# VH-VL binders against Epoxyqueuosine reductase QueH (queH): the designs that were tried, part 4

Target 1, 182 residues: Epoxyqueuosine reductase QueH (queH), of Dehalococcoides mccartyi (q3z8v0)
Amino acid sequence: MAPKLLLHGCCAHCTAYSFKYWQEQGFAVSVYWYNPNIHPFMEHQSRLEAMRKLSAEMGFELITEPSYHMAEYFKNVSANVDGRCRICFDMRLGQTAAYAAGHGYEYFSSSLFISPHQKHQDAVCSAEALAKETGVRFAYADLRKRYSDSRHITKPLDLYRQQYCGCVYSEYERFGKPNSPA

## First folded at step 5 (VH-VL)

Design s43 (from i6 with heavy chain S50Y; framework fv_indenebart)
Fold by ESMFold2-Fast, scan of step 5:
Structure s43 (fold): chain C 182 residues (1-182), chain A 120 residues (1-120), chain B 115 residues (1-115)
Amino acid sequence: as target 1 above (182 residues)
Amino acid sequence: EVQLLESGGGLVQPGGSLRLSCAASGFTFSSYEMSWVRQAPGKGLEWVSYISSSGSTIYYADSVKGRFTISRDNSKNTLYLQMNSLRAEDTAVYYCARDRGYSYGDFDYWGQGTTVTVSS
Amino acid sequence: QAVLTQPASLSASPGASASLTCTLRSGINVGTYRIYWYQQKPGSPPQYLLRYKSDSDKQQGSGVPSRFSGSKDASANAGILLISGLQSEDEADYYCMIWYSDAWVFGGGTKLTVL
């Protein structure tokens, strides 16, 4: 019997190769969707639909939380916006580890570890602390060199393309900065 | 088949240094925590050091803090133990062990051991 | 004072049962800890046997016979390794281990003789 690994999926594009990698390492992999850091709600839904399409194409089980915890995200982040990335990792990886512990998964991981755009060491430290706390093992691999491979899996699927990290702060940083008078 | 093969042991004088290596095969090395455990002649097991799967979290036994350094190279599937300022009481067989995590984990696979003798 | 204490030796007959104890230092509650058990034969590295925290939190090592089992004695503040139906192959040193204060801690080991 293959050991069960719960893989947190931050987006379809990062999840494609991450899923394949852990499956090839001999795990029985389920993908877990919990991303209250994606705003507004319609952006969250577009990204979730991309993940559902990937799930159908690759044949993995996709577990989704029924509630969109946007209010919880803002309660945790609003007091420390500069530290929001670590808070966000703790929320998403914490929920993943808790789900894993409650549902017979020996391991958890995340597609966060393939993205070159994430604060990689903060995510690792978050996951390692949660593994210690919950007793679920953290399966780590630095897949940043395989990011292009993940994008190549999703290219032919014509999935929704995100234009900012996820939160309203990152959207404002990309699109909302004041322009010089022209 | 999971295999762990230690090397680098030998005879060294007090105050000397040795670097131990543990070559891992048959599993995804980068997904597992690793520990070094030693056993002095005719004595029991003593844990020496722990390293997390990424290398970010490291622990040492009080007896070796400041003298030993654990590290890993996931691209080479190799665990290391750099031993400095060696003492007679460091004489032991040194095992590398696959550690399934300090909260959940057992040492489910062990190497054959490499012998370190510190004497004058 | 040692965190974990094991008797140095224990003798039992083939076919009988042996209970090996691992006693936690006063002030360390055995109910809180997962206790890991290892077997070591002369000239060989240790082999993982099992871990036990509670009946809902226990695990057997791969290939370890069911006649090896773990339990606890709360009144003695001790973990217990039970080996039933003793065989000559069970003659070995047995070690308990816990994670305590940022360290893996082994007991001193018990030499089991089967005669």
Scores: ipSAE 0.000, ipTM 0.482, lowest interface PAE 15.8, mean pLDDT 86

Design s44 (from i6 with heavy chain S50D; framework fv_indenebart)
Fold by ESMFold2-Fast, scan of step 5:
Structure s44 (fold): chain C 182 residues (1-182), chain A 120 residues (1-120), chain B 115 residues (1-115)
Amino acid sequence: as target 1 above (182 residues)
Amino acid sequence: EVQLLESGGGLVQPGGSLRLSCAASGFTFSSYEMSWVRQAPGKGLEWVSDISSSGSTIYYADSVKGRFTISRDNSKNTLYLQMNSLRAEDTAVYYCARDRGYSYGDFDYWGQGTTVTVSS
Amino acid sequence: QAVLTQPASLSASPGASASLTCTLRSGINVGTYRIYWYQQKPGSPPQYLLRYKSDSDKQQGSGVPSRFSGSKDASANAGILLISGLQSEDEADYYCMIWYSDAWVFGGGTKLTVL
C-alpha cells in the first residue's frame, strides 16, 4: 500500500516528470487541477485539455475543480498586484492541501517545483506554511534540473504550450510593454 | 550574456573518432536542454541529437544512432558529442544550441560552430 | 521522400512581401504540426525566428521584427513564413523544422534574394 500524494498540476509540461518522479519515490499519485490564475477562460481550457491528454497517455487520475474561480483570483489579487505570485501560490497550494486533508492524502506537492520560471522559494514557503496549517505533509524536491526531462516526455505528444505564466498581468508583462519584444 | 563556444573539430580519417565540446556561460546550464545541429558544406541544417537538463533523456537522428553519444557535465557547464566510426558524410560544421525554457524546439542561442572534416 | 520540402530559391524586391513555403510529405497533416522557422546569414549560425501551429499556438523570437509572421495553407499541406516590407538585410537562407518520428527534421532551406 503506497502512501497517497496529491500533486497539484500547473500545466501538462511541468506535471509529466513531476508525476513520474513522485511515482518512482513510491507514492500513489493523483494529479489535481486548480488554476484560477490562468486567463482568459479559453487559455485555461487549452491547458486543461493538454492535462487531460497527458492523464490519458500516462494513466494517472486527474481530479478537476468543477468551477473556474477567476473572480476569486481577482478578488484576492487586485489589492496587491505586485505580491500576486505569493497570493497565487497560497490559493493553488492551499486548495490542494485542503483537498488532500479532506480526501485521505498523506502528502501534497506541486509541479511548480520543476519550473525554472517560478518564484521557487515563495512557493516553498507557501507550501510549508500550508502543511503546518492542514496537517498534510509537504513532499519537497527541487526538480528544476529535471524541467527539460518533463518536456521530453511531452515532446512526442505535441500538447498545447503556454506563452506566458498564466494571469493577465503576466501576459501584459510579456507582450504589452511599450518598446518590448513580443 | 548567453554564450556557447564549440571546440574539438578537426580533420580525421574515415572510421576515426572525435569528441566535440560546447562550453556554456551566462545562464543556468543545468536548467536547459541542449542540442547538436550540423551543416555539411553548401547544404542545409541537420539536427543530430538532444539531451535533457539532467542528461537522462536523449534522442538521436537515425543517421548517427549507435555511432555518436551526446552527454553533458552540469558541474562544468559543458555539452559533449562523442563521434565514433566517422564517415565522409559526417563532414560538417557542428553547432551546439540551447532550447529555451518555456517550449521545445525554440533554439534561441547557438554557438559559432566547429568544423569536422572526414577525409582520407 | 523528404518529410519537409522547401523551394531552393526565391527572389523579391525591396519593400515587397515574400511568402516562403514549407510543404509536408503526403500523409503528414500540416494541421497537427508546430512549424519552426530559422534564418541563416552567410558566415553566421542560424537564428530562431518564430513557430506557428495555429493563431492560439504561436510564438515570435526575441528581437525578431513584426514583419515576420507564420501561417498555414491547409490545401497545399504547407506552412508559410511571410516577410513583409522586405529589406536587404532579410537576404538569407530560411529553414523550417518540425518534430517528427522522434527527431527534429529541417527542410532543405530556401535562399531568399532581395534584388
Scores: ipSAE 0.006, ipTM 0.484, lowest interface PAE 14.2, mean pLDDT 87

Design s45 (from i6 with heavy chain S53T; framework fv_indenebart)
Fold by ESMFold2-Fast, scan of step 5:
Structure s45 (fold): chain C 182 residues (1-182), chain A 120 residues (1-120), chain B 115 residues (1-115)
Amino acid sequence: as target 1 above (182 residues)
Amino acid sequence: EVQLLESGGGLVQPGGSLRLSCAASGFTFSSYEMSWVRQAPGKGLEWVSSISTSGSTIYYADSVKGRFTISRDNSKNTLYLQMNSLRAEDTAVYYCARDRGYSYGDFDYWGQGTTVTVSS
Amino acid sequence: QAVLTQPASLSASPGASASLTCTLRSGINVGTYRIYWYQQKPGSPPQYLLRYKSDSDKQQGSGVPSRFSGSKDASANAGILLISGLQSEDEADYYCMIWYSDAWVFGGGTKLTVL
């Protein structure tokens, strides 16, 4: 039987190729949605609906948390906004690894490792620490060169397109400054 | 099928250096933590070093700290062990092993081993 | 002081059971540790057999017969590998292992002779 891998999905566009990659490596892959770092709520819902549409199209199991933990995100981040990306990785990857440990998954990974816009090494360090802590194996692949392949999979599906990383801090950094790039 | 093939062993003088390689095939190398385990002639197993999937987390046995360096190249499906300042007590067969992770310790596949002899 | 101690040799008859012990150093509580067992036959690399921490935290290696099982003896501060229904092919060296102080630590090994 194929080894079970729980793949954290940060968005539909990053998840499409990440799912395909791990499936082609011989894993039985389920996608896990836990993104309390996406604000406001309607933005979170738009991204989740895109993920549900991708799930239907690609035929993967999508596991979602019933609660939106925005308050927990801000509790963890507000005292150290400059370090928020590592805190954010620890929250999302930590929840993924914990779910994996509790539900018989041998491996976990994340679609974060395809994005050229993420603090890649911080995410890797977070995942490796959590793997050792939980006993669930971290499946690593640097898929940043395959980012365009993931977007080509989602292009014909006309999915919701996000304009900032996720949190209100990243939205301000992109749009709130006088000469922010488009 | 899963294959692990060690190479790079040989005869060296005390104080010398060797670089061991382990070529992996038949599985997604980048998804597995890898370890080196050695066995001196007629003696038991001794763990040498382990490296995480990305290479960011590394552990060494106290006997080799500061002398040996473990590394991996996921694009080439290859594990390495750079051995410096070799001593007679480093004489052993060196095995490459696939590990399910630190907490698991399930070294489920091993190579055939490569022999390192440190002698004058 | 060795972290793990195994008897150097053990003999048992075909069809009988063999209990191989792995004793933890005084001050290290066996109840805390997951103990791994490996089998090595002459001329071959080691083969993973199983791991045991408790009845709720144990795992059998792929293809390893059910007659191999793990347990613990708290009074002896030891992990135990039980091999029931001994076969001639069980003649091998057996090693225990734990993760202790940021290192994988092997016992010295027990040579099991089936005669």
Scores: ipSAE 0.000, ipTM 0.525, lowest interface PAE 13.7, mean pLDDT 88

Design s46 (from i6 with heavy chain E33W Y102S; framework fv_indenebart)
Fold by ESMFold2-Fast, scan of step 5:
Formats: C-alpha cells, sequence, structure tokens
Structure s46 (fold): chain C 182 residues (1-182), chain A 120 residues (1-120), chain B 115 residues (1-115)
C-alpha cells in the first residue's frame, strides 16, 4: 500500500495541482475541507461546492468537517488581528493534523503551499510545529511555481471564482477605500 | 530505491573544520526531516542534529551546539553538516538518516556513513 | 546518570525468545514516551525496527518480521523489545531511543548473541 497523506484544501483552484503532485509522489491522497476563515457562510458554501465538483472530476475522496467554526476563528483572531494569518494556519493545519492522527494518515500537507499570495514561511512553521505536536509527518513541497498549472486544471471546469483570500479582513483589504486597516 | 550517500569525511586536527554532505535520491527529499547520527569506534549511536523538511526547525545535541551547523538544499537534494572547533571526541562514523514515519524518530533509511577522525 | 540504560549484552538460544530492556532514568515516566528500536549488524548502518508507546500508539517498520514486538514494564520503568523465535540473523546490536528535552537520546545498546 501507498503511504496515506491527508491534504488540506484551502480552495479548489489551489487543490487541483497539489492533489496531482502528491499522488504522483506515490501517496494515497484524501482531501480535507476545514476553512473557518472563509466569511460569510455563503462564500464558504460556494467555495465548498467548487471543491465538491473538483472531487467528482478528479476522483479524490473529500472529507468535510461538518462544523463551520466561524465563532472559533474570531475568538482566536480578535485579540491579535496583526498575527491572524499564523493563527489561521494553526487552526486549519492543526485540525488537519489532528484528523490525520485520528484516522491512520502517516502524512499531512496543504494546498496553501501552491499559492503565491499566502505567507508561505508562516504556514511552513505552523505545519512543522504541528507535525511535532501530533506525531503526523508534514509533507512539504514549494509548489508556488506550479500555481498556473493548478489554474489550468480548474479553468475548463467553470468553478466558482473567489475574489478575496477568505476572511472579512482580507475582503476589506481588497475592496475597502481607503484600504488602511492593517 | 531510496539512497543516502555521505561524503566529506577525513582526518582533521583538533580545532579544525570539516563539511559533510549527504546526497539523497529515490524520494521527495523536500518532504522529509533529515538527521545526522554518529558512532565513535566501538561505541554506541549518538544523535547529532535534525532539520525539518523546509529547514525552518533545527535541533542539536548539547555536545555539538554552537560548533556544528546543519543545513539542507532542497533544490540539490543534499543535507549538510558544517563542523567547526572539532575535538578528539567528535571522532566517529557520521550517518545521514531519513525520518519517514508517522512521527519523527522513525529513521527508516540510513547512508553507509562517512568517517571523521580528529587527531594530533 | 544516563537517560536510557540498556544491558551491554544478552545471550539466547535459537528458537527461544529474547526480551531486551531499555530503562528510563528515575523521575522519567516510561508511560509518557514513544520508544524507538534499532538493529545494527556488524559493518552495516542501523535499521529501524519499530516504535512503541502503547497498544494504540505503535508502528512496525517496513519489512520487519512480526516476531519483533514492543511493550513496556511500568514497574521497571522500562521499554521492552521482544524477539520471538530467535534466528541466527537476529545476532546484532539493539538500540532504544526516545525524544527527551528537545533531543533524540539513544540507549548504550545491547549486543544480542544467538548461541
Amino acid sequence: as target 1 above (182 residues)
Amino acid sequence: EVQLLESGGGLVQPGGSLRLSCAASGFTFSSYWMSWVRQAPGKGLEWVSSISSSGSTIYYADSVKGRFTISRDNSKNTLYLQMNSLRAEDTAVYYCARDRGSSYGDFDYWGQGTTVTVSS
Amino acid sequence: QAVLTQPASLSASPGASASLTCTLRSGINVGTYRIYWYQQKPGSPPQYLLRYKSDSDKQQGSGVPSRFSGSKDASANAGILLISGLQSEDEADYYCMIWYSDAWVFGGGTKLTVL
């Protein structure tokens, strides 16, 4: 049997090539959906539906966390908005690693490592700390140069197109004028 | 086929420096923690240092802290150990090991080792 | 005092079982730790055998025969490597290891002789 890897999917567009990459590296890959950082709920649902369509098209197992932990996200972030991205990574990767540990996955990773727009090093540091804490191995690859390959896979599928990173803070940073909340 | 090939060992005087390399092939090097483990002649195993898959998290044995530096180049599939201020007690075979298991510490593949002799 | 203590040598007969101990220093609770076991044959690098923390937290190395198993003796504060059905090729040095205080710590090793 191939080693089992649980791949956190932050969105369909980042997940497409990330899934293909880890499968080609010889892993048995399942995709895990846990994104309490996506607001409002209807935006979260639109992105989840895009992931479900990708799952059907690519034939991977999609595991969906049943609870939408928006309140938990704001509880953790509100005291340190400037550090929110690291807190967000800790939440999503932490839940992924915990699920992996509880369900027989040897490895975990994330589609976060393909995005050129994420705080890449913060996400890596979060994953490495969680690997030590949970005992699940973190599988790392810098896939930022393959971002366009992932988009190429999803473009013909006509999936929902997101306009901001996910949280209300990122929505304001993109669309608010003046764009001054830091 | 997973392979780890150490190089850079040799004879060096106390206070000298040496750089060891470990060339990895047959797996996705960038996805694994890597470690150096040494063994003095006729003695047991002693862990030296470990480095995370990205290179961001590093641990050292107290006996080498401040003198040795572990690093990796994921584009070259190579692990390094820079050894400074060498002592007679550093004389050992140095093994490169991959940590593959469901938690680190499962050193599932080892190289053949490279010999470092600190003398005279 | 050493963190992990192993007997220097152990002898057993072919077909018998060998129980190799790895004793944690007084004050370090064996129940808390995953104990990793390695085998080293003369002239070869070490090979990973298995790790054991509890029956629900254990792992066998790839290609390692089922006659190798891990357990613990809480009263002795020790991890145990059991090798059943001893074969001549089991003659080797065996090392235990734990993660303690931000370091991998090996035991001194036990030389198993099969006579």
Scores: ipSAE 0.000, ipTM 0.518, lowest interface PAE 13.7, mean pLDDT 87

Design s47 (from i6 with heavy chain E33Y Y102D; framework fv_indenebart)
Fold by ESMFold2-Fast, scan of step 5:
Structure s47 (fold): chain C 182 residues (1-182), chain A 120 residues (1-120), chain B 115 residues (1-115)
Amino acid sequence: as target 1 above (182 residues)
Amino acid sequence: EVQLLESGGGLVQPGGSLRLSCAASGFTFSSYYMSWVRQAPGKGLEWVSSISSSGSTIYYADSVKGRFTISRDNSKNTLYLQMNSLRAEDTAVYYCARDRGDSYGDFDYWGQGTTVTVSS
Amino acid sequence: QAVLTQPASLSASPGASASLTCTLRSGINVGTYRIYWYQQKPGSPPQYLLRYKSDSDKQQGSGVPSRFSGSKDASANAGILLISGLQSEDEADYYCMIWYSDAWVFGGGTKLTVL
């Protein structure tokens, strides 16, 4: 049997080629949805619905965390907003690695590694630390040059298009103008 | 078919340098920790160094810290060991090994080794 | 004192069982460590055999016969590699290994002679 890999999906647009890539590397791939960093709830639901549509189109198994852990996200981030991206990676990749360890997956990875807009090295460092903590192998590939291939897969499907990274801080940074301390 | 092929060993004078290479094939090299393990003539195994899948996390045996540098090129599926300030006690067969285990330490595939002899 | 101690040699007869010990230094609790076992035959690179921490945390290497098994002896503070039904091809050097203080540490190895 092919080795089992649990692929964290941050959004449908990043997941499409990431799934294809790991399947072509000989893995049996399931996609895991855990994104408490997406706010508000309706934005989270729109993105999850896009992932469900992608799952139906591409035929992969989609595992969804039953609870929306928005409160957990804010508890972890509120004391260190400047470091929130690393905290966010630790939460999402940590939950993915923990699920993988508890459900017989040999490997985990993430669609984060295809996005040119993510703090790539911080995400890698988070994944490597979590692999050591959980004992699950981290499957790494720098897929940033394949981002356009992933978008090519999803464009015909007319999926929901996100306008900011996910959290309310990123939405404010996109559309608002933060006050500078005097 | 998983294959690891070492090269770069040879005879070197004390204080000299060598660069070992390990060419990997038959698996997704970028997904695995890789290690160097050595064995002196007639002696036991001694772990030298390990490097994470991306290259961000590196460990060294105390005996080689500051003298050896492990690195990898995932685009070329190649592991390296740069050996500087070589000593007679570095004389050994150097093995390249893949680390697969769920807590790491399952060195499940090894190369045939490359011999390093430090002598005048 | 060495972190891991193995007896230098062990002799056993074909068909018998051999218990190879790997003793952790005083102060290092064997119960907390995953112990890895490797086999090396003359002229060959080492081969991974198995790892054992507990009955719920153990793994057999690919192609390794079931007559090889791992366990622990808490009284001796030691990990154990058991080889049952000894065959001539089992004659080899056997090494234990643990991850300790940010390093992979091998035992000194045991030469098993099957005669």
Scores: ipSAE 0.000, ipTM 0.523, lowest interface PAE 13.3, mean pLDDT 88

Design s52 (from i6 with light chain Q59R; framework fv_indenebart)
Fold by ESMFold2-Fast, scan of step 5:
Structure s52 (fold): chain C 182 residues (1-182), chain A 120 residues (1-120), chain B 115 residues (1-115)
Amino acid sequence: as target 1 above (182 residues)
Amino acid sequence: EVQLLESGGGLVQPGGSLRLSCAASGFTFSSYEMSWVRQAPGKGLEWVSSISSSGSTIYYADSVKGRFTISRDNSKNTLYLQMNSLRAEDTAVYYCARDRGYSYGDFDYWGQGTTVTVSS
Amino acid sequence: QAVLTQPASLSASPGASASLTCTLRSGINVGTYRIYWYQQKPGSPPQYLLRYKSDSDKRQGSGVPSRFSGSKDASANAGILLISGLQSEDEADYYCMIWYSDAWVFGGGTKLTVL
């Protein structure tokens, strides 16, 4: 049997090639959706629907957290907005690693490692600390050079296009801050 | 099959430097924590250093801190140990070991070792 | 004082059982640690045997016979490697290991002689 890997999906566009990559490395891959950092709720739902469409098209299992933990996100972030990205990675990767540990997955990873826009080293440090804590192995690959390949997979599917990273802070930074290219 | 092959050992003078390499094959090297463990002639095992799968988290034994540097190149499936300011007590066989990673500390595969002798 | 202490040598007969101890320094509670066990034969690198923290937190190495098992003696503050049905090929050095203070720490090793 192929080793089981639980792949955290941050969005459909990042997940498409990440899934293909880990499957081609010989893993039995399931995709895990847990993104309380996406606001507001309707934005979260639009991105989740895009992931559901990708799941149907690519044939992977999509495991979704039943609750939208927006309140938990703000509880953890509001006292340290400048450090929010590391807190966000710890929440999403932590939930992924915990799910993996509880459900017989040998490995976990994330589509975060394909995005050229993420704080890559912070995400890696978060994942490695969680792997040590949970005993689940972190499967690492720097896929940032394969981001365009992931977009190539999703273009024909006409999936929802996001305009900011996810949280209300990133939306404000994109559109609302002084000298924003609005 | 899983293979680890150490190289770079030899005779070196006190205060000298040496770089050890460990060539890995037969597994996804980038998914495993790697360690260096040494054994002085006729003595027990002593852990030297560990490096996480990405290279972001590194630990050293107190005896080698500031003198040794562990690193890895995942594109070449190779682990390194740069040894500086070598002392007679660093004389040992140096083993490369793979940590299984399901729970850290399960060093499930070891190389044959490479011998480092620090002597005048 | 050493973090982990192992007896230097132990002898037992073929077919008997050997109980190898790994004693933690006073002040370090064995109950909180995973104890890892390694076997080393002359001229060979070490081989991973198993790890034991509790009955719910233990792991056997691949290909390691079930006659090798781990346990703990809380009163002695020690981890224990039990080898039942001793065979001549079990003659080797045995090392325990724990993760303590951001370091992997090995015991001094026990030479097991089977005669």
Scores: ipSAE 0.000, ipTM 0.547, lowest interface PAE 11.6, mean pLDDT 88

Design s53 (from i6 with light chain T32R; framework fv_indenebart)
Fold by ESMFold2-Fast, scan of step 5:
Structure s53 (fold): chain C 182 residues (1-182), chain A 120 residues (1-120), chain B 115 residues (1-115)
Amino acid sequence: as target 1 above (182 residues)
Amino acid sequence: EVQLLESGGGLVQPGGSLRLSCAASGFTFSSYEMSWVRQAPGKGLEWVSSISSSGSTIYYADSVKGRFTISRDNSKNTLYLQMNSLRAEDTAVYYCARDRGYSYGDFDYWGQGTTVTVSS
Amino acid sequence: QAVLTQPASLSASPGASASLTCTLRSGINVGRYRIYWYQQKPGSPPQYLLRYKSDSDKQQGSGVPSRFSGSKDASANAGILLISGLQSEDEADYYCMIWYSDAWVFGGGTKLTVL
């Protein structure tokens, strides 16, 4: 049997090629949605709906964490906003690794590793620490050069397009400062 | 067909240096943690070092900390061990091993080993 | 003292069972650790056999016969490799291993002689 991999999906656009890549590496891949870092709630729902559409088009299993956990995100981040990205990675990858451990997945990974806009090395360090802690193996590939291929898969599907990373802090950084791009 | 092929061993004087290589084929090298394990003549197994799939998390046995450096090049499917300040007690067969397991520690494939002899 | 202690040698007859022990140092609770077992025959690299933490957390290596099994003896603070129906081909060195204090730690190995 193919080894089971739980792939955390941060958005549909990053997930499309990431899913294809891991499937082509010989894994049985399920996609996991847990993104408490996306605000406000309606933005979260728009991105989740895009992921549901991608799931239908590509035929993968989508597992949706029932709890949004926005309050937990702010509790963890509010005392250390400058370090929020690592806290965010630890939350999302930690939940993914824990789900994987509890449900018979041999591996976990994330679509975070395709994005050129993420703090790539912090995400890798988070995943590797969680792999040791949970006993689930972290499957790593640097897919940043394949980001355009993932976008090419989603372009025909006319999916919702995000305008900021996810959290209210990233939205303010993009739009709220005098010299921020529109 | 999974293969691990070690090279770079040889005879060296105390205080000298050697660089070992392990060429991997037949699997997605970048998805696996890799380890070096050594065995002195007639003695047991001793773990030397491990490196995560990305290369970002590295562990060393206390006996080699500060002297040995593990690294990997995922584009070349190759694992390395740079050995500096070599001592007589570093004399051993050095094995490259793949860590396959769900919870790590399942070293399911090993190379044939490369012999390092530290002697005058 | 050593983190893991194994008897240097053990002998058993063909068809009998051999219990190989791997004892953790005082203060290190065996119940918390996955214990990995490796077999090494002369002139060969080691072969992964199995790992055992508990009945719900154990795994057999690919191609490893079911007559090899893992367990623990909590009162002895030890992991156990049981080899039933001993065959002459089982004559080898056996090593236990755990992840402890950011390191993979091997036991000293047990030479099993089948005579």
Scores: ipSAE 0.000, ipTM 0.509, lowest interface PAE 13.1, mean pLDDT 88

Design s56 (from i6 with light chain K53Y Q59G; framework fv_indenebart)
Fold by ESMFold2-Fast, scan of step 5:
Parts: sequence; structure tokens; C-alpha cells
Structure s56 (fold): chain C 182 residues (1-182), chain A 120 residues (1-120), chain B 115 residues (1-115)
Amino acid sequence: as target 1 above (182 residues)
Amino acid sequence: EVQLLESGGGLVQPGGSLRLSCAASGFTFSSYEMSWVRQAPGKGLEWVSSISSSGSTIYYADSVKGRFTISRDNSKNTLYLQMNSLRAEDTAVYYCARDRGYSYGDFDYWGQGTTVTVSS
Amino acid sequence: QAVLTQPASLSASPGASASLTCTLRSGINVGTYRIYWYQQKPGSPPQYLLRYYSDSDKGQGSGVPSRFSGSKDASANAGILLISGLQSEDEADYYCMIWYSDAWVFGGGTKLTVL
């Protein structure tokens, strides 16, 4: 029997190769969707539907939280917007580790570790602290060199294309500043 | 099938340096916290250092802080202990151990140890 | 003063029970800590035996017989390793361990002699 790993999926495009990688390492992988950092609600739903399409195509189990915890995100972030990325990692990885601990997963990881656009070391430090706190092992691999492989898997599926990282702050940083495109 | 094999021990003079290696096989090395534990001749166990699965979180015993450096190379399935400014009190058998349990502290596999002797 | 104190030696007869103690320093409440136990035979590396926090939070190493069990004595501020039905092969050094102040701390070890 393969050890069980709960893989947090930040988006379909990052999840495709991350799932394949951990499956090839000998894990029984389920994908977990918890992304209260994606705003507004319709953007969150578009990205979740892309993940559902990927799940159907790749044949993995997708576990989704029934509630959209946007209010909790803003409660945690509003006092320290400059530190929001670490707070965001703690929220998403914390929920993943807690779910893993409560449902018999030996390991957790995240598709965050494939993205070239994330604060990689902050995410690693968050995951390692949560692993020690919960007793669930953190499975680490630096997959940033495999980002293009993940995109090759999703490209023919014509999935929803995101335009910013996720939160309203990242949308403003992309489009609201002088010299932004169009 | 799980195997840990230490190497790099030997005789060294006070103030000298040694680098220990622990070659791991039979498991996904990158998923486990690893530790070094030592035992002086005829004495008890003393924990030396631990390193998280990614290598980002590191702990040292007070007796070795500033002199020893733990590291790992997950691509080579190898754990290291760089020992500088060695003292007679560092003379011991050095074991590497895997921390496997659902709760940390379950050191379920140990190597056979490598002997470090610090003397003139 | 040492964080963990173990008696240096203990003798018991085959078939009897041996109770090995691991006493925490005054001011450190045993109720708050997971106690880990390790066995070491001459010429061998240590072997993980078990961990004990409470009756609902405990674990056993692979292949470790059920006659090895953990508990706590709150009045003595100590963790306890109980070995029932003592056998000659149980003759070994036994170490307790806790995670305290960002460090794994071992007790001094108890040499169990089976006579």
C-alpha cells in the first residue's frame, strides 16, 4: 500500500505536474482545494472549475471545502498587508495539514512549490512549522524547474486563464499601477 | 530495506575538523527529518543536531552550536555533519537517525555509527 | 540540574516486571511532555521502543512486544517504562527522551540486568 499524501492545489496549472510527480514518487495522492485568497468569488469559482476539469482529466480525488472563507482571509491580512504572503501560506497550508491530520494522511504538500512566482522559502518555512505542530510529514520537492511541464499538461485542456495571483492586492499591483498594460 | 550508513569518522587532533556523511537508501529521504546522535565511550546518548525534510529548519545542542553544521543533499540522499574546532569531549560514536513517526521523536532507523576520536 | 534523571542501574529476575523511571526536573510538569523510550544492547545502535503522552496519545515501535508499556506518575513527576514478563534478552540500557527548549534531551540511561 502507498503512503497517503494530501496535496494542496493552488491552481490547476500548478497542480497538474505536482500531482504527477508525487504519484510517481509512490504516494496515493488526493488534491485539496482551499484558497480563500482568491477574490472576488466569481474568480474563485472559475479557478475551482478549472481544477474540477483537471481532476476529471487526470483521475485524481478532489476534496473541496464547502465554505468560501474570504472574510477570514481579510481578518488575518488587513493588519499586515505587507506580510500577507506568509499569512496566506499559513492559512492554506495550515488548513491542509489540519485536514491531513484529521483524515489519516501521513504526508501533505502543495502545488505552491512548482510556481516560479511564489515566495518559495516563506512557503517552505510555513509548511515545516505546520508539519512539526500537527505531526503530519511535509513532503518537499523544489519543482520550479518543472513548471513548464505542468503547463504542457494543462495547455490542451483550454482551462480558465488567471490574470493575477489571487487576492485583490495582487490584482491592483498587476493592473492599477502607472505603466500597467492597457 | 531501509538503510543508513555513516562514514567519515577517524582520529583527529584537538582543533581539527571532520565531515561525517550518512548515506540513506530504501525510503524517500526528502520526506524525513534527520538527526545526529552521539555516544561517548561508556556513556549515554546525546542528541547533536536535527534538520527538517527540506533543510530549512535546523536545531543544535548547546554543546556544538557554532562549531558543527548539519546539512543534507536530497538529490544524493545524504545527510552531513561538518565538525570544526573539535575537542576531546567530542570523542564518540556518531549515529544518524531517521525521525519517522506520525509524531516527531520516533527515531525508527539508526545507522551502525561512525567513530570520532579527538586526541593528541 | 539535569532535565531528565534515570537511575543508573536496576536488577530484576526473569518472569518478573521491571519499572524504569524517568524523572523530570522540578518545575517541568511531566503531564505536558511526550516521553520517548529507547533500548540499546551492547555493540548495537539504539532501538525505538515507544512514546507515551496519555492513554489516548501513545505509540509503539514496529515489532516491539506489548509487554513493554508506558505511563506517568504525576506525584513523582516521572515517566515510566514497564517491562512485564521479563526475559533475558531485555538486558540492555534504556533511555528516555523529551523535546524541551528546542532540543531533544536524553536521560542518563538505566542499565537493566536480568539475573
Scores: ipSAE 0.000, ipTM 0.516, lowest interface PAE 14.4, mean pLDDT 88

